# Designs tried in a protein design chat: VH-VL binders against q96il0. Part 1

Every score and structure here is a prediction.

Target 1, 167 residues: q96il0
Amino acid sequence: APERGAERRDTAPSGVSRFCPPRKSCHDWIGPPDKYSNLRPVHFYIPENESPLEQKLRKLRQETQEWNQQFWANQNLTFSKEKEEFIHSRLKTKGLGLRTESGQKATLNAEEMADFYKEFLSKNFQKHMYYNRDWYKRNFAITFFMGKVALERIWNKLKQKQKKRSN
Unless a header shows other numbers, all headers, positions and changes below count from the first letter of the chain; antibody chains are not in Kabat numbers.
ipSAE, averaged over its two directions, is called F for ESMFold2-Fast, E for ESMFold2 and O for OpenDDE. V2 adds 0.75 times the mean of E and O to 0.25 times the DockQ between the complexes of E and O.
Where letters were taken out, [cut] stands.

## First folded at step 1 (VH-VL)

Design e4b
Fold by OpenDDE, second read of step 2:
Structure e4b (fold): chain C 167 residues (1-167), chain A 121 residues (1-121), chain B 108 residues (1-108)
Amino acid sequence: as target 1 above (167 residues)
Amino acid sequence: QIQLVQSGAEVKKPGASVKVSCKASGYTFTNYYISWVRQAPGQGLEWMGWISGYSGDTNYAQKLQGRVTMTTDTSTSTAYMELRSLRSDDTAVYYCARESRPYVGDNFDPWGQGTLVTVSS
Amino acid sequence: QAVLTQPPSVSVSPGQTASITCSGDNLGSKYAYWYQQKPGQSPVLVMYQDTKRPSGIPERFSASNSGNTATLTISGTQAMDEADYYCQTWDDSTGYEVFGGGTKLTVL
């Protein structure tokens, strides 16, 4: 009796990309696209002497990435579900089966699908507005902290140069 | 462990206000929404509204517009729900729940333990 | 506003299959969620995104969503499954969350 491979039920995307960057990497790494969000996760490098500002920036970036991954994962799932339901409903209305005579999955034409996209966008307009607003706020905050970290690094470099000139 | 801990039971007079707190732990507060749901004695679940843990954006049930205010304190990972102009029919257990948003219909998980609010003369 | 309709009660004998329906306009195009609530307790998520089961929920719990009806199925129902069950979805036009009226499951 062939062991029916336990289909690993795709657990809700624990947003932790299983991509492990090389332990010796001193850089941020970009992973492969997530299967749900289709976004490439960034693995953020943690310096040994991470400043409080750098840590705050990293945390904000991580949190924003997780938020973004979750949004798009859920959005893509919802989109896929609604699309399938739309296709099924339209095919049923046309008196068409879900499969063609050749056994292929029946599809709708581009015009009919355009109606789906319009409806989907209209239906999700408010959600997208909230997302965009939060996206801009988060990115603004990240950019602000990037600036602070850059200034801190410049200041630290200047202090080191002064100390080297005094010795 | 992800947990929501609510404030204790409240007894209020008609016309008064009540403010219930919901302290979140074990997850990134700013990445989720908090929904408030109430349940009158022997009745079903009634959604009251949600608040963004990040932006503080709110959406209130139409029935509660003008009487409910939801707020968050990101520093303490605490959500607050204030209900004003209390009536006897506002007597209920009030729940906070984490909603796995952003901006897509998601599940409520976990729930707080509930806060009984009794409105009596 | 979207409305979800549930039967007020369902009775089942131990070991039998319980089925709880939730009907709503275009519910099949949205995700349905199911919650179990025992007396004096907070609701617990038992099914999400129509057919997905959270960790810790027994395999006897399953769900489907098609057309205008979501269904929660409990196979081999046990006495511990006696509870109120609520379906939930959202209204995209308002962003409101919508609960069903709840179904009391009695295990006889």
Scores: ipSAE 0.290, ipTM 0.754, lowest interface PAE 1.8, mean pLDDT 88

Design e4e
Fold by OpenDDE, look of step 4:
Structure e4e (fold): chain C 167 residues (1-167), chain A 121 residues (1-121), chain B 108 residues (1-108)
Amino acid sequence: as target 1 above (167 residues)
Amino acid sequence: QIQLVQSGAEVKKPGASVKVSCKASGYTFTNYYISWVRQAPGQGLEWMGWISGYSGDTNYAQKLQGRVTMTTDTSTSTAYMELRSLRSDDTAVYYCARHIPYDQSKGFDYWGQGTLVTVSS
Amino acid sequence: QAVLTQPPSVSVSPGQTASITCSGDNLGSKYAYWYQQKPGQSPVLVMYQDTKRPSGIPERFSASNSGNTATLTISGTQAMDEADYYCQTWDDSTGYEVFGGGTKLTVL
């Protein structure tokens, strides 16, 4: 029976940080930098009595984190690959090997690399604009919901104080 | 598995409106955009516009400005495209496609099966 | 609005190399994408960001983008590669996505 080659589904690395905080944590935990995105994932604490607003905020933060992890993971990968290809192509064109006589990885000069950066930025300019726009919108929304949650917590504390005074 | 499932074929009269749905699954809907692309019989692909799964922001092709409306329902991970004032030249297969307009755009990496809209008198 | 120009048709013999061009102003300064569409089917992404191949796409598919021209190359063309091929990019000024007119590849 021919072994059906497991189609490596290039599932975009589900940015699910493998970071598991201690089970008894009552706080958000910040994990180590992700190897692909270099972003530190946050594991969000879920209170036992999470309000609908708190839940909404948590979900929004989680989705935004996943969005950022995916973006930067892909960007870093793309950048690294294209940079390597550019270097290899230019070295080949110059008739140079990938390694120097000393065995070091051959590099291009700053001027040649400047051309790479310009081209890379040009190709990605529009995408960066959209990313930035969405980043601001997401963060604005998060901030807004943080404010709402803060107000809710204040209100709940005041109600509890009033109830204690009436008893 | 990532899937985009579109609504069934539609037959409309000139001047009517059509609303096509695209249900997304297998990914975080709010982290992507949905583009709509149509193809008239025997013709090429025509981009119609995109909508953000997160913000609902839209960008419509100039040719379709005023006639097309794209919406999303994040609760059901469904995108909708409404085309109004239908004409015979709007007869086409309409596709939804997942897309990211960011640096790492993989283009239109997943497509719906298409929805045939026929405009006939 | 950016316009992408493709040849309407390309013919190739089995096992030969097919080349499909896509020309547009400053296309080399943008990413090009390529789609394959078989009759009665949805388009399938075959190349993204000029040279990158999605998972599941055969290695015989390659692409380049330089100057004003993106090129899709199919080495060792097979009968199953007969399809319409579309290039795609974006317009920086409008944010519009732009498709080429499509190229019908015939495998003779």
Scores: ipSAE 0.303, ipTM 0.775, lowest interface PAE 2.0, mean pLDDT 88

Design e4f
Fold by OpenDDE, look of step 4:
Structure e4f (fold): chain C 167 residues (1-167), chain A 119 residues (1-119), chain B 108 residues (1-108)
Amino acid sequence: as target 1 above (167 residues)
Amino acid sequence: QIQLVQSGAEVKKPGASVKVSCKASGYTFTNYYISWVRQAPGQGLEWMGWISGYSGDTNYAQKLQGRVTMTTDTSTSTAYMELRSLRSDDTAVYYCARDVSYGEEFDYWGQGTLVTVSS
Amino acid sequence: QAVLTQPPSVSVSPGQTASITCSGDNLGSKYAYWYQQKPGQSPVLVMYQDTKRPSGIPERFSASNSGNTATLTISGTQAMDEADYYCQTWDDSTGYEVFGGGTKLTVL
């Protein structure tokens, strides 16, 4: 029986920007915009002495970033598809070809495109509402953990100062 | 490897409830949705609803409103589907599937759970 | 609620091209997804976002979506391709997932 271990690569375009920060970077790096999502990926720095809270924060940020990248990549594709279909359908209805006499891609006017945008937003309203809810929840959690990490860092600095005064 | 492993077959009486589990592995559970799809014997696929792996927000098919409850346990990466007030027409194989985004593809499926409702 | 209509059955000879259609209002403006289901097995995604093929799906599988009709095409159909095929999309108003009724592909 042939081992068809075909790794089903998650062909979701994990637009993991191949951007590799410099090895000696002690800071978060922002990559170029992803080609699908148009979001700039952040490469999170991993401290040598990363606390459990810092690690948890970093993981939440990474997961949230991946989630956002995937969502917007898919939304942009959907938008592009629907836009193209709208343009084609409208041109066809007008008895116009897909190309102008000059050979340029035929376009619709701003008013016609406004109708498309309104319709697109209306159709995707529910999806956007759910996205927004998840976005707020995720960012709230991240902010909360940022606060915890900040407090932990302050506490650790205070302990170190006390130890230096006692010696 | 991404896997969805469902609980075993169930036999229930009319009016009873059934709770099916779906344990996810091999991916970040909180970044995806779980959809539930059922298939009656010899019938097509019927979408039941989805749940967010992160927020636990749900969207149920209108036909199942009030009878279905979907939940998640993020600590165990497990989704649950409870169907109440079971009827004979609820006899089906129930599938969980990973949903990539709101209304997108179901790229990974559980093995299915047969639920038989018989008097 | 959006409704997707598929032919209940399609028959094709080995090596021939099978075409399975899925019709729905404005389906061309949305993405269509296709699933293969063999008897006693879970559905398998065979096409996503109209024309995209998941890894591990043979190149003989292709799909298109235009106007009100999505089409799954299987070129050089093999006996192993005998299965039920379902199209899927979403309903814009409800966010519900919508499956077609399924098409039984028989390879004669």
Scores: ipSAE 0.455, ipTM 0.814, lowest interface PAE 1.3, mean pLDDT 89

Design e4g
Fold by OpenDDE, second read of step 2:
Structure e4g (fold): chain C 167 residues (1-167), chain A 123 residues (1-123), chain B 108 residues (1-108)
Amino acid sequence: as target 1 above (167 residues)
Amino acid sequence: QIQLVQSGAEVKKPGASVKVSCKASGYTFTNYYISWVRQAPGQGLEWMGWISGYSGDTNYAQKLQGRVTMTTDTSTSTAYMELRSLRSDDTAVYYCARAGFDYESSTYYFDYWGQGTLVTVSS
Amino acid sequence: QAVLTQPPSVSVSPGQTASITCSGDNLGSKYAYWYQQKPGQSPVLVMYQDTKRPSGIPERFSASNSGNTATLTISGTQAMDEADYYCQTWDDSTGYEVFGGGTKLTVL
């Protein structure tokens, strides 16, 4: 019985950017754009004495980044696949081959492609709406925790100054 | 393996409230929405609403506005649906379903469903 | 609110092709999703985004969406395919999910 080849789900590889920042980095690093999402991944610095609040912020940022990377990686893949399918289907309907007489890849004109974009956006409207909603909420939360961390750092600096004045 | 496990069957009187739980496992709960769908005996599927596993934002079907409340507990990866002022026509199997960004398919469709919870409203 | 209309029942002989339609205003401009529900079981996603098939769904399942009609096609229908089938989309104005009325597929 021929082994039915498990059709490799073209899962957008969870493109954990293989970009490794320098080991001695004391700051966040921005990697090159991911090949699937086209988003620049951030490698977050982990302080030796990371506070619980800083850790929470970092985790939230990491989670949000991963969520965002995966969303766009998949969205871009879907877009590319659907675009190709659209082109192929339209060419077929026109009785045109996938290649021109000159051997070039046959393409659709801008007007025909406009129909694809409109349809694609329409079909994905709800998806984008939900994404945007969660995106704003995540970023609001991140900003809020950034503020808290900033206040904590100020407070810690003030305490250290007071201790130095008392000695 | 991704699973949604719902609470057991409930029998309620008219005017009472019911709260159904849906425990999710096998995925990152906060990356998805939980939708609730009900099915009256011998009838079709009726969408009730959804809740964000992350933000807790909700969207309820207009028919159920004021009577339904959806909540989540991210610590236990559990979604809850409370339906108040129960009527006989609320007798149905209630399903929770996962929707949102699927790491495999990345769409907001219902790719995993709970086993369903029968809620019977009888006098 | 968007309304999806399905035939209440479709009958097919084993090995034949079953076609289940779902009609809605401008449905071709949206994604259609299809669910299979066997008696006493939860719905199972069989098609998503009009033409995409989830893992584990047989290749005999296919779907299309054009104009105002989405179609689920089951080639070489088997007895195990006997079930209720529901189409689903969303309402653009409210974001509400909308199900069709369901189609009972009988394999004779």
Scores: ipSAE 0.020, ipTM 0.658, lowest interface PAE 4.7, mean pLDDT 86

Design e4h
Fold by OpenDDE, second read of step 2:
Structure e4h (fold): chain C 167 residues (1-167), chain A 121 residues (1-121), chain B 108 residues (1-108)
Amino acid sequence: as target 1 above (167 residues)
Amino acid sequence: QIQLVQSGAEVKKPGASVKVSCKASGYTFTNYYISWVRQAPGQGLEWMGWISGYSGDTNYAQKLQGRVTMTTDTSTSTAYMELRSLRSDDTAVYYCAREYLSGDYSPMDVWGQGTLVTVSS
Amino acid sequence: QAVLTQPPSVSVSPGQTASITCSGDNLGSKYAYWYQQKPGQSPVLVMYQDTKRPSGIPERFSASNSGNTATLTISGTQAMDEADYYCQTWDDSTGYEVFGGGTKLTVL
């Protein structure tokens, strides 16, 4: 009995970008676009003396990045699948094959595809609304913590200068 | 394993309040919403509201506005639903469910075991 | 507010095909979700985004969405498929989740 290969549902692997920044990097690195989300992952630098506030900022940025990567990976997968199903269904309804006589993949015209896009956007409207809301909140929080970290760094630099003047 | 574990059954008097907990595990709590759904004995599913695991933003069913409060504790990955001014018609099994709004998955893909709340005089 | 209408009950013989409908205004412009609930158990997602089947759900489960009607189809219905089935969607204006009234599937 042939082992029916369990079709591994291509769950978008939580693809930790295999991009490894140079070990001696003191900066954030931007990786190549992820194959699923098409978003460029950021590898966040971890200072040796990371403050609790810096750590909190980094964790928030990492979490937000993961959230974005997951959203877009799944969205792109859904879009691609539904697009293919739509095309296939429409071609079948037209009595057309999946391939032209020339062997090319049969396509729909721009008007028919416009219907797909409209329907897809309509069906995904709630998802996009909630995504946008959370995206703004996350970015606001990140910006706020960036400001706090900047102030902390300024304060620490001023304290160090005062200590050097007193010695 | 991804799971939601709810608090135990509650018996309350009319006019009292009940607070049900839902502890999440096996996933990033802040990346999902928690929906609350109740089911009266022999009745269908009734959506009560949802809460964001990240922002704590809430959306309550209009019927329950003013009586329901949903909260989260991100440190313990726990969602809470408080229902006030309990009535006999609030007798139901209360479910929490993980709602995934940022992907291709359905809104309520993981459910808690349910919490029976009985409101009796 | 969006309302989803389901038949209160559907009966099928073992091995037959069960069809459960869910009708609602503009349901064709939204995703439909389906949940199975057995007595004394929590609901289980059986179909999502109109036609997609979660991992672990048997292939005999399928769903479609046409016009304002979503349909859950169970081919070769088994005794274990006896349960309450709920369709679900959302209301775009309020963000509320909306359940159908549920359908009791009996396998005779």
Scores: ipSAE 0.546, ipTM 0.832, lowest interface PAE 1.1, mean pLDDT 89

Design e4i
Fold by OpenDDE, second read of step 2:
Structure e4i (fold): chain C 167 residues (1-167), chain A 120 residues (1-120), chain B 108 residues (1-108)
Amino acid sequence: as target 1 above (167 residues)
Amino acid sequence: QIQLVQSGAEVKKPGASVKVSCKASGYTFTNYYISWVRQAPGQGLEWMGWISGYSGDTNYAQKLQGRVTMTTDTSTSTAYMELRSLRSDDTAVYYCVRDQNYLPEGHDYWGQGTLVTVSS
Amino acid sequence: QAVLTQPPSVSVSPGQTASITCSGDNLGSKYAYWYQQKPGQSPVLVMYQDTKRPSGIPERFSASNSGNTATLTISGTQAMDEADYYCQTWDDSTGYEVFGGGTKLTVL
């Protein structure tokens, strides 16, 4: 049977964290760090009587989380891959093997690695600028909707108190 | 499956405007940027601009400043490109494309293209 | 504005290695992307971020980016590889995308 070569998905799988919060949880849950992004996913609670505003907030938070998870998963993968390629390329140029005589993975010195970091940062500078811009916009929007939801909840509580006093 | 489906071919007169649509599916539309690329008959690829699916922020090629407008409808996951004051040299196939990794980068998915013909 | 220069055409015999170059100022300090376009079809991403190959692209496709030149290499070129190839990068000052002029690869 020809071994179906594992298509190395160089794209970080859209790793929906398999973390399942307890079914009866009335709160958001924070999962363990994702293996690719190293970000802790949040499982958002969905109330039975979710308001349209709460739903909008939840969706925005979910989309933003997915965006962040995917960005960092890809960034970390890119970094790791390029770092390895850089090391291999430099070792090859030096006529050095990938392994030392002791069988350890050959490494570059700090100065050589500084060149890698400089190049990596340069290549990713614009990407990071766009990421930061969008990150701030998303978080601002989330914070704004959080405020609106908080006000809505206060208003609903006040209405309920008034109705109880009138009966 | 990720798809970008564009509107049909258009024939316009010089000075007119054209609006091309691009319906996206199979992914979270608001998390990605959409770029527009055109190709004149027998010519290379020309970048026109990008739009953020989240914020609606745009960046247009300098050559097209003042004539191009990109918009999105997040409710329908549709991107639009309007080109005004059409000229004969605007005759091209117009592509909507998805940018990689939620940011303006390389393009991993392309629409089928929309032919816009500008003729007298 | 950054300009990317490609040879207008490259010819290769079946089974040989094709190399398509893309030259631009400080291109080695940016990511290069490569697209394949067949007649009457939309472009297809064949290489991204200098050396990375998308899923579904054959292993015979490889790329490098050094100094001012990105190179797309197709080893064991096949008749199906006959197409136009475009390199692409970004201008950091403007955020504009820049395409090369394209290279027609002919498999003889």
Scores: ipSAE 0.823, ipTM 0.912, lowest interface PAE 0.7, mean pLDDT 92

Design e5
Fold by OpenDDE, look of step 4:
Structure e5 (fold): chain C 167 residues (1-167), chain A 120 residues (1-120), chain B 108 residues (1-108)
Amino acid sequence: as target 1 above (167 residues)
Amino acid sequence: QIQLVQSGAEVKKPGASVKVSCKASGYSFTSYGISWVRQAPGQGLEWMGWINAYSGYTNYAQKLQGRVTMTTDTSTSTAYMELRSLRSDDTAVYYCARGEFYDSTYFDYWGQGTLVTVSS
Amino acid sequence: QAVLTQPPSVSVSPGQTASITCSGDALGDRYAYWYQQKPGQSPVLVMYYDSERPSGIPERFSASNSGNTATLTISGTQAMDEADYYCQAWDTSSDHVVFGGGTKLTVL
């Protein structure tokens, strides 16, 4: 009885939209924005005859995507938390409650919120600089491997043409 | 250390009222809300409502509208929950919990619970 | 009123991974929160913002949310993890807090 290969249901990492591209898809798919990062995940196509270089490129793209998802998810959570603390502190200083008499959340005006944004950006400036640096490094690496894969494909096409001419 | 200390167990007759207290310490009382959650014997958690300790704004579960009143005393950092027209199905452990946030509502600190028994 | 649905019970062997699901429309747009309750004790917050751990909660606890389903995962489950677990969300339409029905985790 042939062992039915347990289709490793690639449990999509817990935060990635359960968007499953059609099984017959021959291209990458873009999912809806992630709830935490607000980034659209890419489901990478896996060719049946994937070369080692193609696989390496795919893995590097996947790792880079995951890195981006985690960074922005954490950044958004931090932002939300600090924003909440700022609003609470400011409302309290103004002698205002967290909710209006109608039960709506109390808000600050645009000018007050501008101060928060300036402070937040200043505080996180270095973190963003490191992110940008690493983002460029990763993307340069991806681009490099894209070039290698392109060359490999050209070479393989040339070999196939030579073989057809020899037969 | 943040603590919520509730009043002791109560035994009431049907139709009576009960008032449970929750004394908060270790944090700015008016910076957070207090929610009340009850749990009938062998049952799950049921949210009853919350009160903003600063503004006094209250929001009650629809099922308890008209029967429940939540209040706070900022001078003593104490929250109160009064439930009227008690029935046998109101027999439960009643918890106070700290939890009103601007963007989220969750409960990070809980009282020890108060058992309220409604019996004829 | 929004409803959160949990399995009534989950059983796991020591050292194995336990998974508890919570499903409901309120989870689509809002974060899930998880509480542990042991017999005769008050609930304790174990996860917030879908996947964040409060201080003092072991790293073996994790959580995720996909669509309208939140999942609490306990890796390397220990006997001390035997408890009732409740998910919670805030329903934005009613401005009410909603709890799941609770899941009894048994460590066999």
Scores: ipSAE 0.017, ipTM 0.581, lowest interface PAE 7.3, mean pLDDT 86

Design n3a
Fold by OpenDDE, look of step 4:
Structure n3a (fold): chain C 167 residues (1-167), chain A 119 residues (1-119), chain B 111 residues (1-111)
Amino acid sequence: as target 1 above (167 residues)
Amino acid sequence: EVQLVESGGGLVQPGRSLRLSCAASGFTFSSYAMNWVRQAPGKGLEWVSYISGSGGSTSYADSVQGRFTISRDNGKNSLYLQMNSLRAEDTALYFCAKDWEGSYYFDPWGQGTMVTVSS
Amino acid sequence: QSELTQPRSVSGSPGQSVTISCTGTSSNIGAGYDVHWYQQHPGKAPKLLISDNSNRPSGVPDRFSGSKSGNTASLTISGLQAEDEADYYCQSYDSSLDAYVFGTGTDVTVL
């Protein structure tokens, strides 16, 4: 009996469900969360007879997704870095070590952390405002093109029905 | 076993075009992003291009932007690199490498195909 | 420079410990992006050695270890063996370039 070569299961690091999209998916599918942005990427379906409008919509969706992924990846990394620096700075000011006697990472209390969050939000307020503005702009454009594609599809269906009636 | 096999390399003149292929087996090809990485003779590794599992997202190094096009056929389990306007500095061993989206590392790698651009 | 900085070469005797540094910038390693390490023997394809700063894939000996601090990552080879003679590359992601970045590579020789 030929020893079935043990499929080296690429042991994904911990808990991320490796969702394998079905081979013949005619639909958009959602991938696992990105490790930095924590956003789940959407894999867009590409039809065989993609119209120019459909292609434009798909590209716009893809660009918006990439923009969103980059923004949140950078934001999360910045947040994590600044949070750690804040904790270290406060612990140092208190004359406390970075580790407890039990060897655990020293943490600040909720009140102290509230100051960090307030400061972080204040510092990044303008950045978030620009993000929100651009987010709405992009999504409006996407919605607009979705409408156009829908109309195009309706029109094409009507033309096909007329052609079938004429034959 | 996961296997990647590159092909299409060869000797070309500057300004010409070449298309590389990578045949994938042993895994669900469409579920994974793919990359091209090159290595000039006696030099280090240089990332060239990325394509998502669906093929809907692509990225390129500045050195090849506008000249190279990455694509894939998930029905054929194949990755491609169309290289136009080739330059002497494009001379390298070209590897295809598997990338799990969101992991940001490459595993496994093919054995590579050699591209030589010379007058 | 779009490359991570590594020493050109590192050498050690069998059984010794050697460390390879990989220095990035505030837009890659310093931004918090993870570092991965590859081993490449002459005439062979690169092989993943360390992922996510310190994770060892299956089949990689425990004498290989990775760490990251600030803008610098390190690969340590403990108990150096003749088979460890190879080129080693670090790799990360640069958000400013939206590109994967490799280190300049380090040639490890066993004396």
Scores: ipSAE 0.393, ipTM 0.784, lowest interface PAE 1.6, mean pLDDT 90

Design n3e
Fold by OpenDDE, look of step 4:
Structure n3e (fold): chain C 167 residues (1-167), chain A 120 residues (1-120), chain B 111 residues (1-111)
Amino acid sequence: as target 1 above (167 residues)
Amino acid sequence: EVQLVESGGGLVQPGRSLRLSCAASGFTFSSYAMNWVRQAPGKGLEWVSYISGSGGSTSYADSVQGRFTISRDNGKNSLYLQMNSLRAEDTALYFCARDTEYGSWSFDYWGQGTMVTVSS
Amino acid sequence: QSELTQPRSVSGSPGQSVTISCTGTSSNIGAGYDVHWYQQHPGKAPKLLISDNSNRPSGVPDRFSGSKSGNTASLTISGLQAEDEADYYCQSYDSSLDAYVFGTGTDVTVL
């Protein structure tokens, strides 16, 4: 019985962008686009006196970013794979080789590729719906925490002003 | 309904390894951070490990740091705890616990636990 | 491992009110991190009772209330019932450890 080769699911390597911001940075840094997800990673600044709310916000933003990176990395890989398979299958059906006479990679016309895109979107519709739902939930939560942090900062500033007036 | 079912517990000798699993159902698994919490017989609760929804971030208690590895397979709705270099002190009921959604650092759902006994 | 300090046991008669304290440090409760409470019956998994200091999840009776002041959190059970006999644990986050921390647990007995 031939050992069915375990299809190494090429898990997109968690391409933690090796972008390291300068150590003395007092702000968030945006890295170059990730090669798999094409999303630009953000390195979040950690203030010295980070409040529990600020920490929660930062962690939520980080987790959301990681979630997005993973989703799009996998999606792009799947897209690329299926696109290639589609092109190969169509070329084969046409009796065409994978390369043109000039040695260039054979491609399909725009109309044929439109069929691929339509099918791909249809096939992945549910996945995208779940993604969008979760994206909105996450961003709503982030926005909510941003509001809380803003209020906390205002309150702290007011307390400091009162203490300065009392001294 | 949200369900968490732990498995993989058993009797092991000190220095051996064990892998726990938690099967999740009834929710979008990848959207939630997951935890392992343990309870030694007749003792209190002890947090063991955390993993983010994507699996990109992990954290461990000092007592298990360097010995235990938390991981997840979101395609299988499964959480794992690889336990290496097991000690008698690791004897406990191990719970899989879900983080409350987005920003509440509490645990809203728990499994029934799987018992790990480390004995010579 | 840094644990939050709870009384070992608290007892009360049916209909009475009991309060469980949870004392932390400047790196957890005192730093402003929220406290959560869990109820655990014998042989059962813990159940979230109070989240975010005073929030009651759906299905938790109104007789349970939580509060936090300084480095101490409190769980109050008003109108104590026989079904409330259980272990209670507080939980928070410790920034110095980057870890979740539980209380030592309190055994509540209904006399």
Scores: ipSAE 0.246, ipTM 0.742, lowest interface PAE 2.4, mean pLDDT 89

